# VH-VL binders against q9vpl3, part 278

Target 1, 224 residues: q9vpl3
Amino acid sequence: RGKINIQRPKAPHYERARVVAVTQPKYPELPKAKSCFKTRAERTQQQQENPYNEIIAREVRNWLDHSRLVAFFHLSSITADDIFRVRVQLHKQNLHLKSYGSKIIEQAVKNTRYEAIVPLFHSNHCIVFSPDPEKTAALLRIVRRVPQMVLLGGIVEETMLSRNQLVAYAQMPGLHAVQAQLVQTLSQAPGHLIQQLQAHQNSFVQVLDVHAKNQMNEETPKST
Below, E stands for the ipSAE of ESMFold2; O stands for the ipSAE of OpenDDE; V2 stands for 0.75 times the mean of E and O plus 0.25 times the DockQ between their complexes.

## First folded at step 10 (VH-VL)

Design C66 (framework fv_imvotamab_arm2; at its last look DockQ between E and O 0.05; V2 from the best seeds 0.00; counts 0 for: pae O 12.4 > 2, placed apart)
Fold by OpenDDE, look of step 10:
Structure C66 (fold): chain C 224 residues (1-224), chain A 120 residues (1-120), chain B 112 residues (1-112)
Amino acid sequence: as target 1 above (224 residues)
Amino acid sequence: EVQLVQSGAEVKKPGESLKISCKGSGYSFDSYWIGWVRQMPGKGLEWMGIIYPGDSYTRYSPSFQGQVTISADKSITTAYLQWSSLKASDTAMYYCARIDYGDYFGFDYWGQGTLVTVSS
Amino acid sequence: DIVMTQTPLSSPVTLGQPASISCRSSQSLVHDYGDTYLSWLQQRPGQPPRLLIYKISNRFSGVPDRFSGSGAGTDFTLKISRVEAEDVGVYYCMQATQFPYTFGGGTKVEIK
């Protein structure tokens, strides 16, 4: 009588497997925590029916105009509770998490310097606003623990940055002033931009090396 | 010193409106969450909801959603709990408490409580 | 909702003797981020609740060493090594891992 391998039971005969599959207790699906963020479909429907779209659009404009740091995120299957926790952490750093419909964003940024961000809002998304560009590192630290939040890019000191540029910006704690200057220079001319970008990359590598060596990462224990 | 001072005891009739207050001092009021907790006479504690005074973001317990309104005025460092129409069943002690989501992740400082009595 | 069950309902204790209170949750209180947000509160007669223990086993500021918290997952315990007269009151466990936040039913500690 062959020793029943308890660790790797042989797959049951297909007929038995069918019976087992049908007789498996259906555990009630845990109520899917409703996302605090409306689905794209829900947002689109709401936008069609909401008379306050203009008011909300003005709010978005106001946030954009008064924020020195803006970060754009894609949301992937995040729960309401997780969103809340992230929001709490962000609030502690004076970072404001918001979510708006794509049509509202379009309306808000129409004919403005921010019009280029519209393509970022074709999926589930959220925006983080801050009056303090120095909070970029804190923001990235917080969202690093939230895999459901994917950084798409941002605006720092009125300059649009790619994801990689924003990450680079955050990794230069000692060179924020230089980086700000770099960002300003990059905004002035494409040719100048390429040269500065290369210089920036080289400087980043050097700074990162020094930082890695010197990083007494004051892990702010308060991130939990 | 961190302090939360709540408004005085209230005696009301069913159907009346009520707004009670919780004033915070000794800390940055707009940077900490405030929660409200109900304690019915001789009963345990019930979480009602929370508010972030910085932007007035609010969350409610499902049991209290639509039954009460939580608000705050950061300019005077005060949080509010209000009813549009009181019921006899609303008779209870109501506590406000500060919530720290950094180190403690709980109610670290409490108000002295506001007794609300609703009787015909 | 997470249901918090405390036992016993009442704990008569002789002065100087230890007391133990149990709190069970209907589901794990371990958050996805790794922390367990269980707190213990003390409510003395005629007073508001007071935070004693946070995150299972950490004493809040000003809390005497005779109070200790332990546990993991769904089972938690508050212990008082030597009960004093001032320890009389109702003790509550609270979870803040999931909304809505919920309290245990309370345990009344009284002196025999």
Scores: ipSAE 0.000, ipTM 0.493, lowest interface PAE 12.4, mean pLDDT 83
Fold by ESMFold2, look of step 10:
Structure C66 (fold): chain C 224 residues (1-224), chain A 120 residues (1-120), chain B 112 residues (1-112)
Amino acid sequence: as target 1 above (224 residues)
Amino acid sequence: EVQLVQSGAEVKKPGESLKISCKGSGYSFDSYWIGWVRQMPGKGLEWMGIIYPGDSYTRYSPSFQGQVTISADKSITTAYLQWSSLKASDTAMYYCARIDYGDYFGFDYWGQGTLVTVSS
Amino acid sequence: DIVMTQTPLSSPVTLGQPASISCRSSQSLVHDYGDTYLSWLQQRPGQPPRLLIYKISNRFSGVPDRFSGSGAGTDFTLKISRVEAEDVGVYYCMQATQFPYTFGGGTKVEIK
């Protein structure tokens, strides 16, 4: 398989590669951002290291910063027509289906607590963003009819949840008050809600860190 | 329905300033990039630059760096393309288009175009 | 800058017959961390461009299946299996693999 890397890109001629580098625009000064995610985000100088990928990572950070619900899925082969139909159904519920390259996601969440999500993107995937955490149940109902999308886990109110924890969250009554307490409880005492809803040991899974099995600070598999 | 509606045709003289607009509707304006594309009479398409309205980050094509200003006002879901001093060579059709890197990775929806005519 | 070269400049075709448009890039369009970001646009007379094909071969919503895209690396093709009257216009390839984004020079499809 061919490999493209950022250290020494393939170019038809050395002189052409040097000319391209010289003609790249100077980065404009960036305005200060008013965002909680930015305080947990990557260093500015690190973001500048990969300028084109940083453009795309900026979009990812904005979705993460403005979404109270984020769900991660494995995506099997699916036609463009089928994925479009799913996107329309999700959009009606204020759920936004997106897909980004794994290296882009890694760059977007670098030096944040969300680095733990990177291994979820070993293969083809998609992400659903929403400002409305109460839409978790609607998301799961829609996706249940889409076998190509397999839930891996999510983030609710800045707290990473496993697949089982997210499912349990979606089933709670009295959404706003109960959801706030549930998220707080899951953050402070692993497994309390899971044990309440599922008494079986296989249902007890720590947030993303257990599913990942590898440390999130290093190596993401490359596509084959 | 995603729509991009541009401001009307403009007739200007060299040296005048101009600001044309592109209003987005039917989607989360802050979350998608807006690009500007020039088409000179009888010619093909040229990418001018992009803006991310969510944080106002802007990137220009080298051919247009310093010649135009791209901006956005997310409170009214509008992007702008602006000249401080028009030249006769700026006579062209100008399109805005939306970019979604999380889906189609390209210009998925286009405005109707704004014809700018600059003549002495 | 990646130069995008389209051939032919003009493609007069008989209704119901196929048309084939080639696009060649000056360097590989495979993104370091992703797919190949090659798109095809259609511009009907007097209208703005519209997206037909994205990521080499995926049809955008509402695009008839008589349009197909193929290719790899630096060589790409748009095919129209049976040209209809509504297919008259100029077709552009475009790359979004790196800045600046660049377009092919266009191919005019017209009815003989």
Scores: ipSAE 0.587, ipTM 0.823, lowest interface PAE 1.9, mean pLDDT 78
ESMFold2 (binder alone), look of step 10: mean pLDDT 92; pTM 0.938

Design C67 (framework fv_imvotamab_arm2; at its last look DockQ between E and O 0.18; V2 from the best seeds 0.00; counts 0 for: pae E 2.9 > 2, placed apart)
Fold by ESMFold2, look of step 10:
Structure C67 (fold): chain C 224 residues (1-224), chain A 120 residues (1-120), chain B 112 residues (1-112)
Amino acid sequence: as target 1 above (224 residues)
Amino acid sequence: EVQLVQSGAEVKKPGESLKISCKGSGYSFDSYWIGWVRQMPGKGLEWMGIIYPSDSYTRYSPSFQGQVTISADKSITTAYLQWSSLKASDTAMYYCARIDYGDYFGFDYWGQGTLVTVSS
Amino acid sequence: DIVMTQTPLSSPVTLGQPASISCRSSQSLVHSYDNTYLSWLQQRPGQPPRLLIYKISNRFSGVPDRFSGSGAGTDFTLKISRVEAEDVGVYYCMQATQFPYTFGGGTKVEIK
């Protein structure tokens, strides 16, 4: 059963890329093509490494930069038809299911605040992106029926949240006005406090209502 | 529904400039790559280059480097392919296609094509 | 550049009979860090290309189950189990695993 090697991709080979760049065949119509009369700068450029990983890393970074909700999942074996059906359900809620190689993700988040996510991509995975953090509850309801997708954690309003913190965030409907404050409060709360707040939803809603009123009062412009 | 709608057929003379368009709709235009593909009459497909509309980052096939300019205007969800000086050898059908690396589809949606005819 | 070689150039087929199209790359399409973007496209007469198969063997949405893809490394195959009249056209393999992206030369499927 272990006869296929397509699941062990090889790293790009620097020397292969350079040989390909300098040995590229000339076309039969070389007198008409610019490539027949290359400058020194153009010859050096042809010897550069293949930019494949940077192309894909740019896409990853764009999704991270424009998503107020990012959720990370471990992905067990699942058929292409089943994952496509899940993707369609998520898309209806403005939730975008993606998967990228771990080295691509590492390159995308290098020297950013998101470097901490790299270990999450050690195994099979998928990521859900959305501009709408209020869709967290919808996300969790949809994937509840998909045992192949196991929540690992996420990012909400640029703050990293554990699995339990993300679940707690999703259980608080009607709190959009204070979402950034809520995320910051959850990320700094002790684990026991988070569990108590989840168990006592009425009390937690009351606390957040106080925060919302205080935040709106504090954001009033002060004109003198 | 995802759509790519290209500008209409063009008839030009050698030496003239031309800019053809590809308008995307039904998706987040600047989150996906747009590639341009040439098909000469009766021939196969040739990749020309790609653009990421979010920041206008471009890459060209070596065969087309310096021959065309690829650009995008994300405010009107449109990508462009442009020649400063057309040649008779530019006579072909030109397609735009969306490229998505994260959904596994690759070149998943294609425009209808723009026929460019260059003759004296 | 990765050269993609398709065979046959033309495949006249009786309705309801199978067709098989081969695509060979000049080097391995296995990538160390990401998916293998080997796709099959269909171009019906007078129409743009459309995606049939992505990532070697996965059918795109709306593609009938009579289309299947297989392969690894340098050798890839598109099969049509029972050719229908609507399957007439030119089929292309393409790779987007490595720059520059390249296409096979095409295989014309027609009803005889």
Scores: ipSAE 0.460, ipTM 0.768, lowest interface PAE 2.9, mean pLDDT 78
Fold by OpenDDE, look of step 10:
Structure C67 (fold): chain C 224 residues (1-224), chain A 120 residues (1-120), chain B 112 residues (1-112)
Amino acid sequence: as target 1 above (224 residues)
Amino acid sequence: EVQLVQSGAEVKKPGESLKISCKGSGYSFDSYWIGWVRQMPGKGLEWMGIIYPSDSYTRYSPSFQGQVTISADKSITTAYLQWSSLKASDTAMYYCARIDYGDYFGFDYWGQGTLVTVSS
Amino acid sequence: DIVMTQTPLSSPVTLGQPASISCRSSQSLVHSYDNTYLSWLQQRPGQPPRLLIYKISNRFSGVPDRFSGSGAGTDFTLKISRVEAEDVGVYYCMQATQFPYTFGGGTKVEIK
């Protein structure tokens, strides 16, 4: 009687397989953790005029007006728990993660300097606000660990930046560091100029001295 | 840390006016809504209204419309709830709470409450 | 106005045992922006309310894992997996989907 291979059970007869398939307890699919973010299709269907649009739009406008750093992200299949974790991390850095509907954003930025951001909100998105533009590097560091958050662009000190520009901005030394470097460079410039001017004079004096010495040596009669 | 600190307990007579305060700290006061909630003794919570401190935009519950006035002074990060003429039925605990419509869409931080007692 | 109905009114629970509170709304709490703005609040004796759960199932900061929220549409549930002494108080559901915002009548959780 051949040892029943418990590791690779022979596929049951097709009739038995059918019975087993039908009798397998259908475990209720754990409710897929409803992504806190509905798909674009689901959002489009529910686009009824929300009485809160004005209220929330006002809040959005206020965030935009008071933030010196604004970053726009696309969200891809992120769980509520993951969002929460990211939010906590960002909050520790005084970075505020918010999510708004596209219609709310449209209403909030209509006839404002921010109107250009509207095309960024056609998909699942979130916005990070900060009063401190120096936190850009911290923001990017945190978000790099979250593959579900894709940077689209941002606003830094009222300037719209592309993704690449924002990344470049984060890599720049702080304004103070740049200023310090500039001051150092400027402070060294006069010294260098003086050295260059003096080098020519010194070389001239050296040549003259050599010439004078040579003339003196020629005039000294070899006292035999 | 986000904190809402409310004014102290009040004892008043019917017909008197009253203004209680809620001071916010630890956050951008003008960026978040403030709501007021009433809790009568031994009873549940009742939403009264909300205010946006940035522009003092207000919305009231129909039950409280015309009965109270909600205001704010953003310069001192304070919200107010006031009565022109108190009634005995106004005896309750009043809470202010912050509303974040961006994340929680609810009252995320609460004041300690102000007890208002109106008795003849 | 949306009427929020909580059951039970009182929930005596033995320490370490689970508790469950139900909240029903008179109409759907699904908002047009694809969120359901249902929150659960805890009010301990002599203290202000505290946010526990927002948008049905999300725990607020500092809320222990023993608290969980679930539901959809008009039926919502708050569960405490293991009741602790500090969990004694009144729990409220709140809807913020429509003005005026409304609270449930509250459920008092007590220790037996």
Scores: ipSAE 0.245, ipTM 0.654, lowest interface PAE 1.7, mean pLDDT 85
ESMFold2 (binder alone), look of step 10: mean pLDDT 91; pTM 0.937

Design C68 (framework fv_imvotamab_arm2; at its last look DockQ between E and O 0.18; V2 from the best seeds 0.00; counts 0 for: pae O 7.6 > 2, placed apart)
Fold by ESMFold2, look of step 10:
Structure C68 (fold): chain C 224 residues (1-224), chain A 120 residues (1-120), chain B 112 residues (1-112)
Amino acid sequence: as target 1 above (224 residues)
Amino acid sequence: EVQLVQSGAEVKKPGESLKISCKGSGYSFDSYWIGWVRQMPGKGLEWMGIIYPSDSYTRYSPSFQGQVTISADKSITTAYLQWSSLKASDTAMYYCARIDYGEYFGFDYWGQGTLVTVSS
Amino acid sequence: DIVMTQTPLSSPVTLGQPASISCRSSQSLVHSYGDTYLSWLQQRPGQPPRLLIYKISNRFSGVPDRFSGSGAGTDFTLKISRVEAEDVGVYYCMQATQFPYTFGGGTKVEIK
């Protein structure tokens, strides 16, 4: 009885189990496949039918990837002439003012660490991109004259900063200014060292003069 | 400041291959889309396709899919339009143009054009 | 595909007088996110096209204020308030609301 088929190896059981899994009833596979899963051909067709948002989101991702400074602004009603002049001023500083649809931005940052910025784009907005984080001060100076643009925060060197943190960052000197301050400090150090050596040298000479004077007085005989 | 400079005019015979170029300068080349537009003699403008030089992602107009190849080499800031086998009907002026979806949402800067003449 | 129909095909105008160009689309150009991506291009004789107007009514850099755009939905207009000699050329409308991008047939503006 139960031992009649003892001759069959365990390998057929593994193959039989895999075959049974492949031949599972159509009902369970059909509801799951039809309701949630799309074939490769269906995914390709869907992408062809709705490619537009992905194309624009690709541009947004590229700007985020190449920009070491990103600043987010709320944008109030502004004339076309005024926004154009702001854009020109920013462009002169390698600062690029852009506006994208909120759903496109959401798609662009989906499944990234920047997903937290999505709530900023529920209202009218614009974004400034730049490869130059040292231009943060220039950005804030230009925008100060534009009350229609209200700073919400930003990203500097892939770190998200609040409005106050970004303003504080802008107050720091640029990298070249820091390098110049270092060079100035090094130049000043040699002068102080020379002055210090000269002072010690003069002190040593004075001690020798006092000893020579005392030695001469001791050698003179005294009358008794 | 922003410039797109295209390769010079071409005179070719049917069946020959051709690759024309569009070199961008004065901006971050790989951050902007490049589109190609055809203008047949005495006719209007036709959109052929676009490419994003950063990753070479391309999209073609249905009328031109399979007829031309659009490519880019971001290391030399250059986009290309290529035919494997030219036809007399390919005689036209070809323009490259930059697309910025975040500022102007359209073709903001254009190359000077490349005249391609295909005749036996 | 969205068909863009321009009228007139030719617009001869006396120097200093206004010109008006119409563009009609076969379907609404309002994007699902609310913007309308209708542009106007100018092609002077022997030159490449150049962008004049984007998003219906916004002038591109260096475009004189005698050019203005208006419209909504499917009907759009480009106006030149005082035509100058340099304005001679062909004007195209273009939609970028969906693929494939399509152009109007063009309107030739010329001095009488």
Scores: ipSAE 0.505, ipTM 0.790, lowest interface PAE 2.5, mean pLDDT 78
Fold by OpenDDE, look of step 10:
Structure C68 (fold): chain C 224 residues (1-224), chain A 120 residues (1-120), chain B 112 residues (1-112)
Amino acid sequence: as target 1 above (224 residues)
Amino acid sequence: EVQLVQSGAEVKKPGESLKISCKGSGYSFDSYWIGWVRQMPGKGLEWMGIIYPSDSYTRYSPSFQGQVTISADKSITTAYLQWSSLKASDTAMYYCARIDYGEYFGFDYWGQGTLVTVSS
Amino acid sequence: DIVMTQTPLSSPVTLGQPASISCRSSQSLVHSYGDTYLSWLQQRPGQPPRLLIYKISNRFSGVPDRFSGSGAGTDFTLKISRVEAEDVGVYYCMQATQFPYTFGGGTKVEIK
């Protein structure tokens, strides 16, 4: 009696397979975790009826005005659970993940210095705000692990940066580190200058000494 | 530290006008909403309305629409609640409170309250 | 208007015992943006209200760990794990999902 290979059960006869397929409990498809982020169409429709449009617009403006770091992301098919996890991670770093409707953003930034960001909000998007521009590296580190979040660009210290510029910014040494390096470099410059000046003087003195010695040797009569 | 300091208790007669104040300090006053809440003696809290000091945009509860006026002077970081003609039924404690729509989306800091007594 | 109903009206509690307050809304408090703007406020005798919990379950700054909020949709609960003397007062739930904002009727917590 051949040992029933429990690890690789022989495929049942085709008739049995059909019966098994029909009798398999159809587990209700887990409700597709409704993305916490409504589709653009749903958002647009809801925005028209939302009494908070003005309030939310002012909220957005407030965030923009008080944030030293703002990053814009496109969201690609991300689940509510994933968003939550990312939000928690960001929050631990004092990074605030928000999502707003395009109309609200338009209203919020109308006639402001931020008006140029409006084209970024034509798709599913989220915004990360931070009062600390030094958190840019942390932000990118966190988001790198989330392929559904695509960096579009950002604002750092009131300057709008492209995606590439923002990445470059995150890679730069901190302002204090750069300042320290500058100070160190500047502090070394006088020393180098002095050394160079002294080197020339020393060389000159050496040449003169050699010349003097040579002259003295020529004047010393070979006492036969 | 965020603080809201309200004006002192008021005793008025019916028909008189009144304006009470709420001064904010310790934060950017123009960037946060201020709300007013009524509490009648021995009763619960009633939302009256809110104002955004930056542009003085206001929203009122339907129950208080036309009954009171909410205003603000951002230059002195003060919000106001005023009545043109007081009624005995206006006797209550009035609280101002800051609303943060960024993180909390609620009243995060409250004034100490202003007691308004309207009696003949 | 969204009607907020709190139960019980009064909650006499022995010191050190837990307390639970329920708040029910007449409609869902889930905002179109996905957040639920339910807050819990504490008002001690002779004092202004104080924010305890925001967005259902988040403790405001300085709020002790013994306070916790839970719930979803239309049903919300504030729990005090161990009631202290300083916890005496009236507790209110508030919704800020829709204008006008509305408060629950309050629950008075008192020591037996």
Scores: ipSAE 0.015, ipTM 0.523, lowest interface PAE 7.6, mean pLDDT 83
ESMFold2 (binder alone), look of step 10: mean pLDDT 92; pTM 0.942

